# Designs tried in a protein design chat: VH-VL binders against p39998r288to527. Part 13

Target 1, 240 residues: p39998r288to527
Amino acid sequence: VQLLEMESITSEFFSINSAGLLENFAVNASFFLKQKLGGRARLRLQNSNPEPLVVILASDSNRSGAKALALGRHLCQTGHIRVITLFTCSQNELQDSMVKKQTDIYKKCGGKIVNSVSSLESAMETLNSPVEIVIDAMQGYDCTLSDLAGTSEVIESRIKSMISWCNKQRGSTKVWSLDIPNGFDAGSGMPDIFFSDRIEATGIICSGWPLIAINNLIANLPSLEDAVLIDIGIPQGAYS

## First folded at step 20 (VH-VL)

Design d2
Fold by ESMFold2, last read:
Structure d2 (fold): chain C 240 residues (1-240), chain A 119 residues (1-119), chain B 107 residues (1-107)
Amino acid sequence: as target 1 above (240 residues)
Amino acid sequence: QVQLVESGGGVVQPGRSLRLSCAASGFTFSRYGMNWVRQAPGKGLEWVAIIWYDGSEKYYADSVKGRFTISRDNSKNTLYLQMNGLRAEDTAVYYCARDSYYGFAFDIWGQGTLVTVSS
Amino acid sequence: EIVLTQSPDFQSVTPKEKVTITCRASQSIDEYLHWYQQKPDQSPKLLIKYASKSFSGVPSRFSGSGSGTDFTLTINSLEAEDAAAYYCHQSDTLPYTFGPGTKVDIK
């Protein structure tokens, strides 16, 4: 919740709007992830191997979703990385205006969207690319998995199937959670006791503000290998 | 273990045809670009041809263009080189080679198969 | 077509001494230069990829450097088993090309 407040202060006091902060995140995070995928040595024209595949798991109801789609756009826009996004709801049911805007641009830049885990698996088979990175942007620091599910057993089942699919990826697949690891409480860093399913993240990408619960996350997320802070241009005067 | 095994070499007369095969095992063949490289006896390495992981693109050295055809059957994990209009200068050991995971380098090579073109 | 040249074409070296092999490209190939070792009657083996990245399992005495047009393979403290031919290979531009090779012998 403090990151939402800092972004609002930045917009109002320092005349830096939310779209600018989102774009800075997308550019810098995409550069970081491109290096993890082999960088310019791999990501160029005339490579006889398939492009790497990145899968984005995103929600409509938090700021992480919009950041994830902007990030996906930057990853796929040059044509060297394949990106598929699966939302926690149907893409026709998106309500957040920034998520909708970023999704529109993402699709125009060559990003793909599927509407189920089954469709995701079908698309993966067709592309014949291993999933090298999964980006987890389902939970935000202002929204839990229980909040995303609401009273809908259909949405809850969908979220659980997405978590199950993600945790079944093996080998060299890396799972990067944006800001808050899926299935963990943002304030404490402890597993969320109100939702039993959790993503086994291997890395955390923090936007602008270090996650203060990191010690608890390290203790309760043995898969965690990395945590990185992405500079999104929040002025020092906005930090505490 | 990751392995490539060439076959189909032999002695053939000039102007005739020969088809080489390369059997792949121990890796997901359909996710890698594949190359043929040849080496004339006592000489250096010469790149011959490349085919994309899905067969969508193929490129050849000028010395074989129009005469050789690279192909693959991903269901059989097999790479092929169809060699038509063979000439004495095509005499060489032919290797198949796999592109590395990030591409561009040849990280796995077969043991080679000898093709001799003589009257 | 990008022409690669190698120097020297032959080198006879006392064991434990340093071996240096150079490869020069007729135009810039950035980092897309790879080094292979070929022992008598064997297939080539990848040593160095992208100018300077060691391939897995390659002894630490092998190293590569360079970018653009000038590249170097170094064998620090030659071992008897390193007697072989060494080839550079560019994959920046199709058609791919190999250097003519450098034969390294033990004195």
Scores: ipSAE 0.748, ipTM 0.907, lowest interface PAE 0.8, mean pLDDT 87
Fold by OpenDDE, fold request of step 21:
Structure d2 (fold): chain C 240 residues (1-240), chain A 119 residues (1-119), chain B 107 residues (1-107)
Amino acid sequence: as target 1 above (240 residues)
Amino acid sequence: QVQLVESGGGVVQPGRSLRLSCAASGFTFSRYGMNWVRQAPGKGLEWVAIIWYDGSEKYYADSVKGRFTISRDNSKNTLYLQMNGLRAEDTAVYYCARDSYYGFAFDIWGQGTLVTVSS
Amino acid sequence: EIVLTQSPDFQSVTPKEKVTITCRASQSIDEYLHWYQQKPDQSPKLLIKYASKSFSGVPSRFSGSGSGTDFTLTINSLEAEDAAAYYCHQSDTLPYTFGPGTKVDIK
C-alpha cells in the first residue's frame, strides 16, 4: 500500500519512527474531532450537561487499532469526553504489541473497554451521555475485513455484529472511519467483494489517500459527507 | 414540542415554604442541566440555582443559599425548587430554564410561575 | 461573583436604525456570554450564545461580537417587533449572573 511505503521511507530515510507518526496522528485527529464535538466552549469543566460519548471500534492486530486507541486516549484524558472501545476480539486476547501498549495507556487515561456489542448496548443504556461519534478503526489501510474475519468464525461474527450496531446508529451520531471505511479496499476505494457487510461511514479521517480511492468511495458510499487529511509529519521527500 | 411548564406559585406569608415544579416534555430530560431563574416585578433576571443532568451537583445564588433546594426526578421529567424561609424580596416570577445542548446558555424557558411573599 | 454591566439602560429608536448594546464583565469570561430578548409579559428568549453564535430561528439582523470582558449585541435595521428588554448573561463562573438589561423602545 502506498501509505505503508511512505511510512517506510519516513522511518528509514528520515529516522521518523512509526510511534512518532502514530502520536502525531492521534493528537491532530483529536483536535479535529473535539471541534466536531463542540470545541472548547462545550468541552470544559463545570458543564452541567453530560459529556459526549465516543465509541471506538478497533482491531487488535493492525495499525488502525493502535491509532484509534491513541486517538481515544487524547479524547478522554481531560475527562470532558467519555470514550468506550470495543475490539474485534476480547480485550484479554489482544495480539498486537502496539495495540496492547496503547490500550494500557488508554485505560490509564480513563478510557473504557467493553467486550461485546451487548455490553456496549448495556453501557449506553446506563449512561446519560449521547453517542455523538463512532470511530471505525477495524480495518485501516493495511488489512481487509476478510483478513480479520478469516482468522475465525467467532471473529467474523463479532465483526458483523459490530458493523450492524454501527450502522444502526442514527440521529446526531456520526461515523468516522480511520483511513478507510470497513468493507472497502483501501487502495482502490472499491467495495470488498469478499465481505458483504460495510460500515456506512459519514466521514473519513486519514493521513494519506490515493486519489482513485477517493473517487470510488464517493461513488460507492452515499453516506459519506466529509473527509479530512491529518498531517502526521511525513516529509515531502517521502512522497517522491 | 420542546417545552417547560412551571407550577406551584402563589401567595404566601413571610417565613413560609413553597415548592415549585417544572414539567419537561419533548426532549430527553436526563441529558440537560436545569436552572431556576427569577424576575422580580419590573426588575431584571436573576439566576437562582442549577442542577446537573444527573443531580450530582447543585449550586445556588448567595441570596437563596441555605433556604432553597433544587432537585430533579429524571424518571418523571420534573425539576423542583423547594423554597423555605421565604422573604418579601423573594417575590418574583420563577422560570425554569434548560441548558443548551452544549451547555451554559439557556435555550428553553418556561412561561414562569408567580410567587408573591407578603404579610 | 462576576458583575455584568450594560449600556445603555434605555434606548428609543426609529425603525430601520441600527441598535448597539454593550455588555461588560468585571473579569474575563472568554466566550461564555449570551444574549436574551424579553418582550413584555413573555419569557426570555435566547438570541445569541457564546458571544457570537446566533440561536436557531433568530433573524439575521441580530448579531453578537466580543470576547473576554467586552461584548456587543447589534440589531441591524431595527424592526417594530424588536421592542423589548435585552439581557446579557455570563456562564463562565458560578454563580451565573445577568446584566441589568437594556430596554429598547420604538419611536
Scores: ipSAE 0.899, ipTM 0.957, lowest interface PAE 0.4, mean pLDDT 94
Fold by OpenDDE, look of step 20:
Structure d2 (fold): chain C 240 residues (1-240), chain A 119 residues (1-119), chain B 107 residues (1-107)
Amino acid sequence: as target 1 above (240 residues)
Amino acid sequence: QVQLVESGGGVVQPGRSLRLSCAASGFTFSRYGMNWVRQAPGKGLEWVAIIWYDGSEKYYADSVKGRFTISRDNSKNTLYLQMNGLRAEDTAVYYCARDSYYGFAFDIWGQGTLVTVSS
Amino acid sequence: EIVLTQSPDFQSVTPKEKVTITCRASQSIDEYLHWYQQKPDQSPKLLIKYASKSFSGVPSRFSGSGSGTDFTLTINSLEAEDAAAYYCHQSDTLPYTFGPGTKVDIK
């Protein structure tokens, strides 16, 4: 909620709209994750090993999903990183216009989309790339997992399957949640009492976050190892 | 437990052919580029060839180009070097070497197999 | 091809002394320079990767530095077991090439 207000102020008083902020997030976050994937030492042409695989779990109806797709676009556009995205719904049922737009661009940049966890597993086998990062973008600061799951039993089942798959990824795979890990309340950082399943995130990528949420996540999410604040270009004056 | 084991070396006459094998174990072979590196007796290391993780690309040193062929069978976890038209200067210990996880450096080496080309 | 040179070719040192080996490239290779140790009758072993990153299991007395064309391998306090040949290797451009090697003996 606080972040939304900041974005509103930024747009109204500084003429920096949400699309601009989203792009800034995607660019800077991509730099961060590329370093986590080995940086220039690994991410270059003529590497004889397979490219690392990044898997994105995205909502079709919130800003987190759009941000994740933009991030995915920046990750895969150079060809150094393979990216697969799985939505909480089928790709033919995307509801949000921004998510649709970002999806189209993402595809044009070489990003792949699958329609199920089973399809994801098949794709992973075919690519023969190590899954090193999962980006959890099913919920964010403007949406709850309960809200997403409450729309349909099919969607709920799909989300549960996605969470289960993600949590099974262990070892060299790191899970980075955008804004908030699924299964937690974005405002408080406390476990969502209305949904029992939770992403075992190892890191959090955010553009602004209440301190209280971070503290509560640290207390209630033992898998959490890291958190990064991404500069998305909100002017200092927006805070005054 | 990660291991590379070369085989197929021996004594051959000039102009003859020899096929080396490298058996990999303890890691996912199909996710690593593989190299051959040779060392003549009492000399330094010389890179010979590289093959991509999926066999899609191959590159050779000029000294062996047109005569040697690098290949791999990921289903058998085995790297090969077909050596044709062998010359005296090809005499060396031949090492199989794996690219590191990030690539480019060779982090695992076999014990090598000796190839001697003499009349 | 990129030519690597090493200095010195040979050095004999007493235990606990500092050893410095230099590798120079004929052109810039950024950080794609690696160091290997080869003991007599053994296979080469990776010591330093990407100019300055120590490989797993390598003693802390080994370190690498440099970028571009000039690189250095340092053994801070030489141990008897460090008697070996040391090779630099570039993987910036194909064909990959090795330096001629530096032999380190113990007095």
Scores: ipSAE 0.885, ipTM 0.944, lowest interface PAE 0.4, mean pLDDT 94
Fold by OpenDDE, fold request of step 21:
Structure d2 (fold): chain C 240 residues (1-240), chain A 119 residues (1-119), chain B 107 residues (1-107)
Amino acid sequence: as target 1 above (240 residues)
Amino acid sequence: QVQLVESGGGVVQPGRSLRLSCAASGFTFSRYGMNWVRQAPGKGLEWVAIIWYDGSEKYYADSVKGRFTISRDNSKNTLYLQMNGLRAEDTAVYYCARDSYYGFAFDIWGQGTLVTVSS
Amino acid sequence: EIVLTQSPDFQSVTPKEKVTITCRASQSIDEYLHWYQQKPDQSPKLLIKYASKSFSGVPSRFSGSGSGTDFTLTINSLEAEDAAAYYCHQSDTLPYTFGPGTKVDIK
């Protein structure tokens, strides 16, 4: 993937490491989403309405999962937004070092984690906050949904449940996928033929590089309304 | 449709108490801060009180603090205003008003209920 | 408390003319200033929220501007149905407060 090469060049030649890029993404993406949530006018102290709820669907992956947790941290750290994260695996089964690190910081900043869709639904009922945004960060640009699901039947079933839940939120909730909606191939923009379920995303958040196959994705995903490119601090020289 | 309907107004003597109700319909009542606003005859609008969506916080205008109590029952979609120690200057049409979705502005108002305090 | 003042108190306007109402706060309230319209024997209606954002269903001839301490409601080309009282409201700081109102009549 071109983004991986760009990140490598950025790190090796410009001395901007992956942690820096991740933080830049999280800050800028959070600013974007906060505007979608009503901006400064709504997101302040002394609001008599409940805080908006953002739900993150994440995998145990360095690229997508870590970015999602960092983003979640920036969303919830002020207390004006409630954030709940559901992983494709149990929290105790997380293995990626960066994901674990970001998860720890995320929790310290007030982010919540649930271990099932049922737990998520219970939490939603308790909080009585409207779910306004779902962040789809399971697949990412460097793997397929089939790759994630192929690890075990338990994981596959969990992913299907997560997708089903997400799609049920549509109408009152916007779904933003990181880099690529789950169930689609990032390279071609076509549906993943090896996995039948797909996230009905309404928006795409691209980290540092646009989705090249965006036209094909548009053709295959009628729910898609918007796409945003987030500046993550990759110098121009890294693109050439 | 979204609607607020006030009730409980009437004529009362000074020093007496009155309880107003506001019935909400057409929206998820439990997710909105609610306000009381009053208007004396021929006068302007005066904010009276606000209650958080879950009832966790309440604030009052100085003119009614210590005498009025705002409350809500989310299971009944109803807002209340308990008015004790009523004074002549409390004579007004009382409106319940919903905070907008983002908060702070009042986007839905009831028809109002008249409270007259007279000897 | 934050005190709001309005000007003018009253104005009689010919249809199709531009109407300007000013609201001033005793201290900065950022963008937390809202405008309401109240017709005789009716409840107030939200016109403008957060200084400049039109509420749903409000005709385009209504607009709001300003920030900090000085705010303006503008009716571009007054219609007969616009005869009403107009109130500004601050929600930046508790207790919330309203302006004294501006009455607009049609000549």
Scores: ipSAE 0.904, ipTM 0.956, lowest interface PAE 0.4, mean pLDDT 95

